# VH-VL binders against tRNA threonylcarbamoyladenosine biosynthesis protein TsaE (tsaE): the designs that were tried, part 10

Target 1, 162 residues: tRNA threonylcarbamoyladenosine biosynthesis protein TsaE (tsaE), of Nostoc sp. (o52749)
Amino acid sequence: MTIDQMTIDQMTKIFLADKESTLNLGILLGETLTAGSVILLEGDLGAGKTTLVQGLGKGLSITEPIVSPTFTLINEYTEGRIPLYHLDLYRLEPQEVLSLNLEIYWEGIEIIPGIVAIEWSERMPYKPSTYINVLLTYGDEGSRQAEITPFNCTISDLIATK
Key: E = the ipSAE of ESMFold2; O = the ipSAE of OpenDDE; V2 = 0.75 times the mean of E and O plus 0.25 times the DockQ between their complexes.

## First folded at step 4 (VH-VL; framework fv_lerdelimumab)

Design a20 (also named p4; at its last look DockQ between E and O 0.10; V2 from the best seeds 0.00; counts 0 for: pae O 5.1 > 2, placed apart)
Fold by OpenDDE, look of step 6:
Structure a20 (fold): chain C 162 residues (1-162), chain A 123 residues (1-123), chain B 109 residues (1-109)
Amino acid sequence: as target 1 above (162 residues)
Amino acid sequence: EVQLVESGGGVVQPGRSLRLSCAASGFTFSDYAMHWVRQAPGKGLEWVAVIWYDGSEKYYADSVKGRFTISRDNSKNTLYLQMDSLRAEDTAVYYCAKVPYYGKGSYTHFDYWGQGTLVTVSS
Amino acid sequence: SSELTQDPAVSVALGQTVRITCQGDSLRKYYASWYQQKPGQAPVLVIYGKNNRPSGIPDRFSGSSSGNTASLTITGAQAEDEADYYCSSRDSSGYHLVVFGGGTKLTVL
């Protein structure tokens, strides 16, 4: 995958042949997305959501192991190019999610803007005004498919223009 | 005009209890998380505790955890700090502080402070 | 609790620029808030977030952040700026906890 492929400003489907492909998609996103970006991740258990975030970390040059935040709810990694905030709402009901005040992570008032990656985002009772949605689905023989949809933004808007 | 007025301070012996109050006005008290911050004489600021707008959650500094209890009565626009098992190191001016945004109270900066009430713990 | 470190004292000549710095691991992900405190008075919020000034705070006050540090800069220090300055942030050891720096005494010469 190339950066040019990520400049599509509408829903894009990406075939992911294996776990490495999922990781590489994450790497690309980690290398290109700007601070303030919010990635909402959907998909069944094992669809590769955490793998994608591990890719994000690698793309951000984070050396600390990125693990699922299922139990911790939130893991923050600040050693990279920009901070990575990894959230997992798997264990939470929408009403419980409200108490987390997730908007703090992308408002830029209390927390330094970074990339916010939220697993099980379908459990969110509200969405940011701007985000990209990534739906991971199972394919045949261990493959996956990523459906990337920008909301109130274009993919190019979230790509670093260095 | 936002106003926070602390009261209840005084001189007390170690091991005793004291209850502080903070009377709030000039804003919808029940919409905001509230904090206590203290300052020992000639020393810096130390965060003490926070309570959610509806009292549903409370958090404390390790130095006071298990001894202090933060509470509020929204019908009276009043914040409280129950201080039990007081120690000499609890001697300080105690401030109540307001967060700038209403709601869940996750914010940690304070836009308004009271003038404080002095608590002196001495034998 | 996490720790925020400040120099205990700094000085600045009248009309000159001074930077007060706060250092701590929490500042890698959390913005600092800055409070001015004059003798016998309660603290006053002067800077929060990236570089936000509350109403009534002069524009000579500004905030910045880099790495594990946050800084309060006074550009064109005035005599009335002589005070103690405290940085604060969300505590890295607990999401809902708050931590303060040790404070910096600013003297205007």
Scores: ipSAE 0.673, ipTM 0.877, lowest interface PAE 0.6, mean pLDDT 92
Fold by ESMFold2-Fast, scan of step 4:
Order: structure tokens, then sequence, then C-alpha cells
Structure a20 (fold): chain C 162 residues (1-162), chain A 123 residues (1-123), chain B 109 residues (1-109)
């Protein structure tokens, strides 16, 4: 990992007033991100990670329901603009994550590049060289906050689309 | 140059066992996942099994699960396929095949294949 | 469906272009690899990924994909291209599993 290549100083905090705001953030990401993008999702239980991924799917024009892959490990959606690969590492230990070779999902060799969204990414003992970390936390009066931190990439253009 | 040489094939009766070997040379065997693929006479290719570079993960085709065991000995640069409870439909040329990229990744395309060894299950 | 479907046979005149197709739901998310097999020989990888050729494979071989379909194109077919061609991909029914198409016999006239 090379910290000098990280864009950690460009962390963006976004106020999310309600569930629709979280969905809309996901839609923006789904409309904006290019194939090969990796989103690492972290946050409080119930803080909206599933809602964000549902927004991501909608932004990609996926019409089938997006469900958490807690039991299946990975769900793959291919009807949209580019594929969506949705992983949930909740049930895995770090040693088990190493054996999955998750890098095959973003390297573009055998798997058609799309957006990779990984829930419980704190279970990963390694990170991609380029990714967007999204931390969802509770705020006041039922609101949420998203902390978006890009690593070795720039997110300002994505956030600036008003 | 990369070479994969299969051995251990032959004629065997149904219900018996046979062990295939694949001797590897020309690359760092211990860095690559290895696969077995078979082909029945006059038929197409059928994937059989994979083993990761360090032996930590193994996966099998449904048709051979519980009967075949893939293994490797990295100190001898050799891949194995233990075939138990053989059936007539297991008659095929068995190929060992190498993935092209090193590391923990298990890829599913093969840059090099052995010449194959024929297994005939007949009474 | 986890299966990959290929037509069993196709022919092409010497020097002309032929396209061999492979269809299956797995191809919506995984690239197809293509193997050439001549009688009595092991398969040889000719295309993998989006459109990659291994060293030593002639540039007349190319790959493409769209939706549930992958294609191998041979531009300016030569006599030595006469062979069986197999597509392969990751199996949608399980992680790390591999599936092959039924093969297409190419005859060069």
Amino acid sequence: as target 1 above (162 residues)
Amino acid sequence: EVQLVESGGGVVQPGRSLRLSCAASGFTFSDYAMHWVRQAPGKGLEWVAVIWYDGSEKYYADSVKGRFTISRDNSKNTLYLQMDSLRAEDTAVYYCAKVPYYGKGSYTHFDYWGQGTLVTVSS
Amino acid sequence: SSELTQDPAVSVALGQTVRITCQGDSLRKYYASWYQQKPGQAPVLVIYGKNNRPSGIPDRFSGSSSGNTASLTITGAQAEDEADYYCSSRDSSGYHLVVFGGGTKLTVL
C-alpha cells in the first residue's frame, strides 16, 4: 500500500436526511462510476448500506430487485449499463476472504468489468490499489451521514454533479 | 519451455480406482493453480477439478464429487487425480492444464495443456 | 442456464472470414476463452479475456462479446485453421467452476 498515492485528503461528508437521500446517492454513483470501480461499504447496522446498493443498481438501470448476498456471498447483476457485483463478507473470516481472490472482480481479465460493491469490507485483509470507501453512520433525527473517501482516485467530479 | 506430462492412464474395470499424475516443468509450479479437464472419445471437453497453488482450495465438477480427489506435491512439481469408484462414463483422455497467472488467484482459462492420458473404464 | 451453446459445424473458403459463436447466460458477466483442437492433439488457447491473444497466435484470430454471445473471428482463414473450436467460461452455477461449449468443427474449403 502506498499512502502517497492515496487521495485521503479529499474525503467528503454527505448529509443524508432520509432513506430517499441514501438511495439518490447510490443512483448518482451508479450513473457516474466507470467499469472497474470498487466501492467498499462500511457502517452501522441498519445505516443504509443495502439502500445505497439498491440506488447503485437503479443508477445502472437494473430493474430486478437488489438483495443483500449475506447468505450467497455474491450476487451478480448484468442487465444494466455495466455489471454490478455485490458481495457481503459478513459470514467470513479474513483467512477465508484471502481464498476468494476477490481481485478477479476488478482486474478485467476473465470477469467483465463493472461496479464492485463490497459490504463488510473491514473483513478484507487487503484492499484494491484503487477504491472508494463509503462509511454510513447514524445522524440526528433519523438522518444518516456518508463519509466518502477515494483511494488513488478522485471523487470530486462525482460529488459535484448537482 | 512449459511442459505438462500426464501419466497413469490405462484400462480399468468399473468400481476400481486409478491415480493420474501430471509432471510439470519450465515454470514455478508452486505459484500456479492447476486443473484437470477430460474428453470422452469423439466428444467435447469437460472440466473435472481445480487445485490452488498452495493446495488450500479444491473444487470439483458435480459428476465427480465424492469420487475424485485432486492433490499436488509442490516439492515434486507434480499434480495428481485420485479416481475412485470409476464408471463407464469416466472413460476419457484426461488433461492437466495450467492457469496463466501466478498467485492466489484461481483463473479458468489455460495457457498450457498436457498431451493427455487415456483412461478406459470397461468390463 | 450454465451451458454454453455452439453450432456443431461451420465452413469457410480459404482466405475468407468466418465467425464462430458461443451463447450462454454466463457470457453476460464473464469473457469467453477459445481453444483450437486438431485431431490427436491437446487444445491450444487462441483467445482469452476481452480480445487477448497468447504469444504465437496469429493476428487473424480475434474475439468479441455482446450480451449472452461471444464470437471468435478468423479473418483470412488458412488451411491450418481447420480444427475443432471450443468456447469456455466461468460457470454461473458456482464459484471457480468451468464450463465448455460443445465445440464447432471448422472446415476450410
Scores: ipSAE 0.653, ipTM 0.847, lowest interface PAE 1.3, mean pLDDT 88
Fold by ESMFold2, look of step 6:
Structure a20 (fold): chain C 162 residues (1-162), chain A 123 residues (1-123), chain B 109 residues (1-109)
Amino acid sequence: as target 1 above (162 residues)
Amino acid sequence: EVQLVESGGGVVQPGRSLRLSCAASGFTFSDYAMHWVRQAPGKGLEWVAVIWYDGSEKYYADSVKGRFTISRDNSKNTLYLQMDSLRAEDTAVYYCAKVPYYGKGSYTHFDYWGQGTLVTVSS
Amino acid sequence: SSELTQDPAVSVALGQTVRITCQGDSLRKYYASWYQQKPGQAPVLVIYGKNNRPSGIPDRFSGSSSGNTASLTITGAQAEDEADYYCSSRDSSGYHLVVFGGGTKLTVL
């Protein structure tokens, strides 16, 4: 991978033939992303959001089960290389999301920085100044597609060469 | 100059009620979450409760849940603690405390504390 | 809920360095805050976050964390540093909840 391109930021489309492809994308991100990273996940039910986060945990060397926090809202994992903070906003209205003050998870004041993964990020009434957006959609014959858009961060080149 | 002044402490019998007040000045009170923390004589600090900047959310330690009610009046810059069904183990100095950053209630470290007011539950 | 454990007492010779420790599982994901309390007084925040000192706190106070342990370090201890020291953090059972350690009495000899 190209050191000279670590600062560029561009949208990347990735074909995901199966569940294992989605898992492997997550593994790459978990091995690569640094503390303070925020991943905003979008897509319909069954598009692979939780599978991607399970890959993320595997890339962080988390062995405990990673399950969608749809009802708990927030699951926190400290086993791996850095913390993983897994959120699911499916059941919340935007005003309820505002009351959580989610920025505490990435600003590094009271909470030790890790990777923040937010499912159903469409529910957020605001966005961080730095994040990676991942849109998962269905494709032909049961395949999936990932559209990865880094904002104010330097991860695009690592994904583009995969 | 930030000031927090608690009042309303005193001696009461078990099972009775007492309301504490915390008068705030020197900052925009309505922008900050507020907390109560207590300290039994000769003992350590125990967190009691938090209220959001607008009063919309309240959370309590298990030891007081169902008996204490935190509230605020932003027009009077005052924080309250209504203490019902008091027990001997509620005997403590009660402090109000301010978080250093404005927001809904996300912060949990306290840059300013009041002087405390003593509540004694006996007889 | 989670519990923060501190040694009840620690001594340091005047001018020497001391560490006060705080242990708990919540400290793997939440930074500790540290408070100084002198007899008859309210607590005073001395360290928060990774290693942040509030305005007016001497630079001989510093904080660190590793694993499930947070430490308050006082270098060049002064007589006025004699006090009780409490750590606190968010509670693992609910991130808006707060827990305190049992406190450590620091004696400056």
Scores: ipSAE 0.764, ipTM 0.873, lowest interface PAE 0.7, mean pLDDT 88
ESMFold2 (binder alone), look of step 6: mean pLDDT 89; pTM 0.930
ESMFold2, look of step 7: ipSAE 0.691; ipTM 0.860
ESMFold2 (binder alone), look of step 7: mean pLDDT 90; pTM 0.934
OpenDDE, look of step 7: ipSAE 0.021; ipTM 0.662

Design a21
Fold by ESMFold2-Fast, scan of step 4:
Structure a21 (fold): chain C 162 residues (1-162), chain A 123 residues (1-123), chain B 109 residues (1-109)
Amino acid sequence: as target 1 above (162 residues)
Amino acid sequence: EVQLVESGGGVVQPGRSLRLSCAASGFTFSSYAMHWVRQAPGKGLEWVAVIWYDGSEKYYADSVKGRFTISRDNSKNTLYLQMDSLRAEDTAVYYCAKVPYYDSSGYTHFDYWGQGTLVTVSS
Amino acid sequence: SSELTQDPAVSVALGQTVRITCQGDSLRKYYASWYQQKPGQAPVLVIYGKNNRPSGIPDRFSGSSSGNTASLTITGAQAEDEADYYCSSRDSSGYHLVVFGGGTKLTVL
């Protein structure tokens, strides 16, 4: 089995009836993921990516407001169980993303390992060797669907607690 | 064996310019980001500037921004620091320093340092 | 820009354990590196990334971090460990910027 086939076979789909459901998915991820986890967030503007990261922050016990880093590129939150590094690549071209040296955020050498959440990860010209892809798509009447695809890792705990 | 050898230091009057060089050997110079760090006599270490492995990005300490220019010539394995509008407070030993990982310029710890070159700004 | 604070001096008896401490807000998200500097010499990296030793650095040197504090511990100090020790970290005010602590002079009695 190839890595691509394994990734597709491990994909899980979660129906999110409302904004609170998206927030709660984020909370579950924040409570269960270990330091060094990378979450790649995909989906159209308004699909709930920032809501998911706000949930992630709550799951980590971060009390300061989580805001989109669209203008700052990177927001770093250190008061929780483990750090949260929140990036938004919306305003960057792929070649501009290369200058951010994103790998330093998950290599655990100089930056204290935490959860790395990257919005508009479609802008990345390369991906880490291990990550969780979360695609948020619009459904009917304000609902969303989350397609969660781990790459070289597992999320069985997330399914068990759902 | 990694070696970094600084040169170009000396006594210079305030307001003048000086160019420092750092000759690198024992590693693939073109694959590593390089930094300048200085130390005033009897004082602590102060970071000055960084240049990425391909020369594409440069960052400076606020105290030198607009006066100093970092550059490199990968074909000559040489790092440079052009120091303009020198002030008495620029008096220091200047070290060039290498980051440890090839083709990655984001790291800020230095596995190898040169011996340093003394710059004295005095009338 | 961020600041890293170190005590200016510390003493330890030969063969005993000493801890040198560095404090600053950047240490909540970035590990400290530690450099040893002897008079008239360039700094030498002794610890990086929480608790990694470069090749050739004795195992009596170790690092730790918690909250806004990083520490360098020398277990069984030797006479040759007498030196100035500098902590360093990424600057929280900017990307790829570097900040150094003021240095701690270690005297081995």
Scores: ipSAE 0.562, ipTM 0.845, lowest interface PAE 2.3, mean pLDDT 88

Design a24
Fold by ESMFold2-Fast, scan of step 4:
Parts: C-alpha cells; sequence; structure tokens
Structure a24 (fold): chain C 162 residues (1-162), chain A 124 residues (1-124), chain B 109 residues (1-109)
C-alpha cells in the first residue's frame, strides 16, 4: 500500500525490519506531507520515534542533526522544503500541555506552517481536528511495527503535489 | 467598539514606582490575553509584558524582569503594570495592546487593538 | 540591538508602489506583523500572518515573506499612507516573546 492510498480513519500496518526501515518511512513522509500536517507519535521510549523524525528531516532535506527535544520541549528546523516542528511531551502532565497552546503550530496564523511531529502525543488532552497518528511497537528480533492512522483526512489530502 | 484607555503616567524620579492602568471596553476582557508595549520618545516600539486571559501565565522582557509586575482584574475590565525601581531608560509612552481570538490563546503576539498610550518620564 | 532590521526611511511618489522590508532569523519560523504609526498616534495593525488584512485596512496593503525576509507592499500609495511602519515577529531568542523592527519612515512625494 502506498501512502497516497490510505483512506480516512483506516489504519495501515507497516513492518519495519530495522532502524534503516524506520528511517526510510520517515523519509517518505517528509518527502510527501504538505505544510500544516500534524504527526502524533506514540510508543515506548526507544521504539524508534526519534529515528522516524530523523527520517522526516531527511525527507524534508534538512541537513542539521535532528535530536530529541525531551529536555527542551520544542526543536524547530527551518532549512528544509517546509519547516519541521519537533515536540516531545514526555516531561509534561496533560494539564501542563493545555497551557502550551500547541494549536499555534498547525493553525497557520502566526507560525509558518510546516510538519508538526509530536512525541508522547498520548500526553495531549486534546487533538488537532486533522492529524496522522503513528504508533511504534516492538516486534521480533529488533524489528518494529508502525500503525499509521489518519484522522478526519486521507494521506492524499496531506501530500505535496509533485 | 473596542476601546483601551491607559492612565497613571507622569514624571517620577529614578528608583521610585508608578502603577499604570488600562481600562478595557467593547469586548469580553476576561477572554483575551493582554500585552504592554512601550516607545521611548522618538524611538521604536519595545515589548514589555504579557498576561494570559485568566492571569495564569505572565512573561516579561529581560529589561524589566524583576522590576515590573503585570496583573489584571477581570471583574473591573482593567489591566495593570506595576513599575518598581524605575530607571531613566524606562522613559516611554506605554501602550496596552489586545491580541485577537479567545479561549486560552494567550500565546498570540500580534495586536489587533492598542490604547492611546500614557507617558512615563523618569528624570531627576 | 533589535533582531529585526528595517531601513530607516523610504520614499514613494503618489500613486506608485513601494516595498518596505524586514529581515531577521525569526522570520524563517514566524510571519511578520506590520503596524502603521502616524505622529502622536498609537500603532495600527495593517497586516498579520501570511497576508491577512484586518477589517478596514485598504486592499492596497499586502504582505509577503521568503526565508529571513518579510515585506510590506503598498500598491498605489496615497498621501494618508505617510507614516512610520514597524514589522514585528515572535522572538526566537527566549528573551522576549515579541520583537519589533526599528521602523521605516515612509514619505509620499
Amino acid sequence: as target 1 above (162 residues)
Amino acid sequence: EVQLVESGGGVVQPGRSLRLSCAASGFTFSDYAMHWVRQAPGKGLEWVAVIWYDGSEKYYADSVKGRFTISRDNSKNTLYLQMDSLRAEDTAVYYCAKVPYYYGRGSYTHFDYWGQGTLVTVSS
Amino acid sequence: SSELTQDPAVSVALGQTVRITCQGDSLRKYYASWYQQKPGQAPVLVIYGKNNRPSGIPDRFSGSSSGNTASLTITGAQAEDEADYYCSSRDSSGYHLVVFGGGTKLTVL
């Protein structure tokens, strides 16, 4: 199944044999998603969320190293095709997330729209009206599985015209 | 009609204090974050402070942090700026400014309405 | 110094087009807002976001941005457009939430 054939609220499961496969999924998303896209990343620490975002950065043609913002909360990358806003909510309780007004990153009013990637999105007490959920889980022998679920959209609604 | 009216400015000696007020009308004051912006005579605009709609978050420019305190009284539709330990470089017209949109949107930083300003002169 | 840089002055002939520019690293992430200020008056918001005009602002005002640069364009300048123009953006340094450019004085000839 290609990314542009995913349907509204349909889950796609992708087998990721190794770290390189996770990186390549990120590259595909970075090459195809349009400005204003929100990716909510779920899964345990070490499940490959940062690797996926590193791939996303490569797909956007960002050459600066992508690092987890676990301690800084937000990292912003502006050298690519469109900006990448990388957030990590690991350190926050849901009530603390409400005070961040995260919607400013995807509404396109003051902040230039890009791809918003939020790690530990299960900490969010509210969700954007439109987003892609990516759940990374452990598999056998160091593999991972990605469960990709678009909400109130199709992947084709969010891909760049090429 | 949205109106913001500042008051409390005047001439004050260095090291003293002043409290500025901004009376708001024509909108639901308690739904909006409010900012203070200043302008020294003949100079440009400089951001001073913000307070969120419910008073829960407050942020200050480094030049005034620890000396100025922003507050609000939603029952009186009034914004305040308490200015302590005033310095000559604090001499400016002080404007209160409203952000657009409501319900927890305290992080907006563009101003759809400004007051007329109140002049603070810090001199010996 | 300000993180946003503007030329201090610019002139335009009545009825002609002028472009006022603003440069700074914060503009790579955030749209510039533009304010018009006439002598003795408070600033008035003329453009915000990508190219949004508040109600009552004439359609001759428009905004654009690319990279670290934002521009305010006035097409068919009128005498009443003579004013100081300030760009503003969210601050990326963490010292302020808002930063202003130094202002550009527009003279309509």
Scores: ipSAE 0.600, ipTM 0.814, lowest interface PAE 1.6, mean pLDDT 86

Design a25
Fold by ESMFold2-Fast, scan of step 4:
Structure a25 (fold): chain C 162 residues (1-162), chain A 124 residues (1-124), chain B 109 residues (1-109)
Amino acid sequence: as target 1 above (162 residues)
Amino acid sequence: EVQLVESGGGVVQPGRSLRLSCAASGFTFSDYAMHWVRQAPGKGLEWVAVIWYDGSEKYYADSVKGRFTISRDNSKNTLYLQMDSLRAEDTAVYYCAKVPYYYGKGSYTHFDYWGQGTLVTVSS
Amino acid sequence: SSELTQDPAVSVALGQTVRITCQGDSLRKYYASWYQQKPGQAPVLVIYGKNNRPSGIPDRFSGSSSGNTASLTITGAQAEDEADYYCSSRDSSGYHLVVFGGGTKLTVL
């Protein structure tokens, strides 16, 4: 399976046999996505969202540990190919999210564009005009499934090396 | 026509207080965060404080925390800086500065418009 | 609590290109803004974001960014460009905090 198979509004389903498979999907995305990409991560707590972001970090060649931003809200990693901005909206109500002006992370005006990974994106009262939705669900026998849906873009539009 | 006009500067003795005002016009004042920036004579620019569009959040430079208070009155289109316990090193021209508006009421930190400044001299 | 470092002075001959640099850890994450200040005047924004010019700013002004360094380039310097130039960025210690460089005095020969 390659990222070239994705198109605008076309869902791609990927079978993830284990945690390592989830990490490897993250690595692929981190190696290929261009600056300004926004990934909206959905799924239950423990479904692998943090593991996917750890993969993004590895794909970006970030050497510092990627940790959950549940308490800090935003963790920012600048040592990689492009920055990684990891947000977790779990502790916030929609009105509190609105006051953060999250658009500043993908507009490319003051904050250097990178990959923006937002966990609990269902708490956002608005969405970026262009994004990749990643839904992680439990499968059989401890496996996971990733449903990747680009909105108003294609994966090929976002790949740095294609 | 965006205009920012500072006032309230003057000469004060150390340990006393002074209040600065910035009158804004030509834009919807209540939609923008506002900043104070100062510049000591012959020296560089130093950020002082910011207040969000609705007054709900305020942040200060470490050098002024606990001594200065930023506030705003959106009904009067006016920004304020209350300066208490003034020190000689607070001597500076104080500028009112406006952030631009893009995808809503975003909190940017570059300033598209500045006032002309008001001089505060702290001396004995 | 981040610091932005600029050289205090630079010179350029009329019509030549000059590059003013700004260095600091916050520049790895945030773009610098550049302000021109002439004696007795308020600062004027000349570049914001990576390379955006406000209306009225001549196209000879451009910006660039790489790693911990931001640069303001003036291509074909004019006499009127003689001024102090300040870089500014978001402070890495806080989301809405601002830091300025020490300023660079540009002399046009």
Scores: ipSAE 0.559, ipTM 0.801, lowest interface PAE 1.7, mean pLDDT 86

Design a26
Fold by ESMFold2-Fast, scan of step 4:
Structure a26 (fold): chain C 162 residues (1-162), chain A 124 residues (1-124), chain B 109 residues (1-109)
Amino acid sequence: as target 1 above (162 residues)
Amino acid sequence: EVQLVESGGGVVQPGRSLRLSCAASGFTFSSYAMHWVRQAPGKGLEWVAVIWYDGSEKYYADSVKGRFTISRDNSKNTLYLQMDSLRAEDTAVYYCAKVPTYYGSGSYTHFDYWGQGTLVTVSS
Amino acid sequence: SSELTQDPAVSVALGQTVRITCQGDSLRKYYASWYQQKPGQAPVLVIYGKNNRPSGIPDRFSGSSSGNTASLTITGAQAEDEADYYCSSRDSSGYHLVVFGGGTKLTVL
């Protein structure tokens, strides 16, 4: 038996002057991340999590509107470079989240690998072994800060190639 | 060795009820979701129902919703399908099927093991 | 008339290669699984995910996926491969539902 432990790579802090800056960060991530990537989005209501996911969709060349999964907990977009699986756990209790078996979205067995973006990831009772945490916080006059922390992976390539 | 053995099939009249059982062995039954799949004579496979490892989630095909009830008894390693208000179109071989999962849950939808099936004939 | 569409029949000469195709919108986000069924027997899983074979399944069986289409390929068909083949995938609703194709009868000439 092997023991898996979490490894934290260097955190990247990004100043986001406005909504367009948040969208552009999402576009960069959507253009550069490979299939099987999991993004855990944290931050208060209105902090820009949905805007970042809209950017992800744009970076993947998805033309349909990215919206909150109102009728299902999961919205699945397949017209882009790779699929985008958008989850919003806002209305769920931890036991309900456990029942979703989110692991199937990043393991690549039944579900075609893509980018998995999970809003309100604080609601998850467990984390994937490899993921990118994005914390969005408010700043002055509509600005925001993104803290991007990879776990058991690296984001150095993302900054180096763009 | 994993084994799934269905029983309870037979000939019944329309409108009657029948309960199928599936006896499981060779794996930790309580950790796996279980499905029922049927096949009418000379026809294709049709998914019927699923139950999660702990019985917390149950889903049904539209053709059987409101008439069939899936259940399980983990202490007896047994899966059940209660079939009420049977119709001629319910005539089929009924298979129980196991998902491969190391999570202990029902998210997978491909079946690594199937039982041999039990025939249900709804005839007047 | 299934959500997943298969041709009802296909033939292949002994030792030749045959491809069985499955089409449906759910295949844009879910890999197909393939089952072999011989007369009077239960289905047997031959391919799951993109191209995974369960233990005991010969390497002449392979799977592929592109867009809304999945294919099962049998390279160097043998007499014992004569059977019905069903594709299957997760339901498009996003729940734990399963759909099957209508099945393809393979005849080995």
Scores: ipSAE 0.617, ipTM 0.826, lowest interface PAE 1.3, mean pLDDT 86

Design a28
Fold by ESMFold2-Fast, scan of step 4:
Structure a28 (fold): chain C 162 residues (1-162), chain A 124 residues (1-124), chain B 109 residues (1-109)
Amino acid sequence: as target 1 above (162 residues)
Amino acid sequence: EVQLVESGGGVVQPGRSLRLSCAASGFTFSSYAMHWVRQAPGKGLEWVAVIWYDGSEKYYADSVKGRFTISRDNSKNTLYLQMDSLRAEDTAVYYCAKVPYYDSSGSYTHFDYWGQGTLVTVSS
Amino acid sequence: SSELTQDPAVSVALGQTVRITCQGDSLRKYYASWYQQKPGQAPVLVIYGKNNRPSGIPDRFSGSSSGNTASLTITGAQAEDEADYYCSSRDSSGYHLVVFGGGTKLTVL
């Protein structure tokens, strides 16, 4: 087995007892992720994806409210430690996603590298070569579970801190 | 050797039409997005329009939207700008410009090569 | 309309260092590109991205950015550097639109 295969299968599961736990996970990621990080957010409606991104913003010391870009497609926040690019692909067909050339957000050529958080990443017909997949699912008694899977990168040190 | 050669400029009266061409050579034209940029005499640069490598997407500056049409013929390695309803404020040198990345789809906005430009003068 | 502001003119003595600045909200998210334009000639790309020089551009040209400001620095200015310099960036209202600064005329004394 190759190192790439092992990385793809490397998943960390985090129990999230409440909304504050989801926010705190976002804060940890926002405090610790380096510029150029791409987070692909998956999960059912209401599973906490927006809460996690609000945590990312707080971890980056962004003071303006983080709102869903469902209708604007892209919200860009520049007041923090590094930029936050928040995308929501809900309104797009896969062919329309191709025309966005999302790679410009993480390649560091024209766009200043930051954290790229993509909601409804299931709409993407392709994936970047390096990313962190975060799947949020419902648990028992109002809890959530985050399944964090890095692809060609590592976040185990961040999870160990938490 | 990358070359971009604009043509079709000239003197035209307000309200008339003019079509500019940009002949490309020295690169695989069909794999690159192309832009038009203009410069009024003694003034700065102003972006005009972009077309994706395959012609599927086109975007325009607000000042020309609805009046100008960008197009390309990949079999002839030629970029076009159809300018309708010309105004005195459209008087400028028009440059075609190339993005640097293969299969760029027009998302890049810096230009590694520019043509020499063609002058369009809109006057009565 | 241009969202990027440049001073209209700057001067530098031969062999000395000059910094040309560009400011705008889009620069908080996007790197500036810099173009040199000499009278009667087309613009030439001198810097793109954080601090990349195209092939053939002398190493005396460098770029930097911080907050809403981008700068083009020419270290050891030469007579041939006398030109207009334009910054450019992506439009913050559209992710595939382009904006240019008003240009800065550099005079090499």
Scores: ipSAE 0.472, ipTM 0.814, lowest interface PAE 2.7, mean pLDDT 86

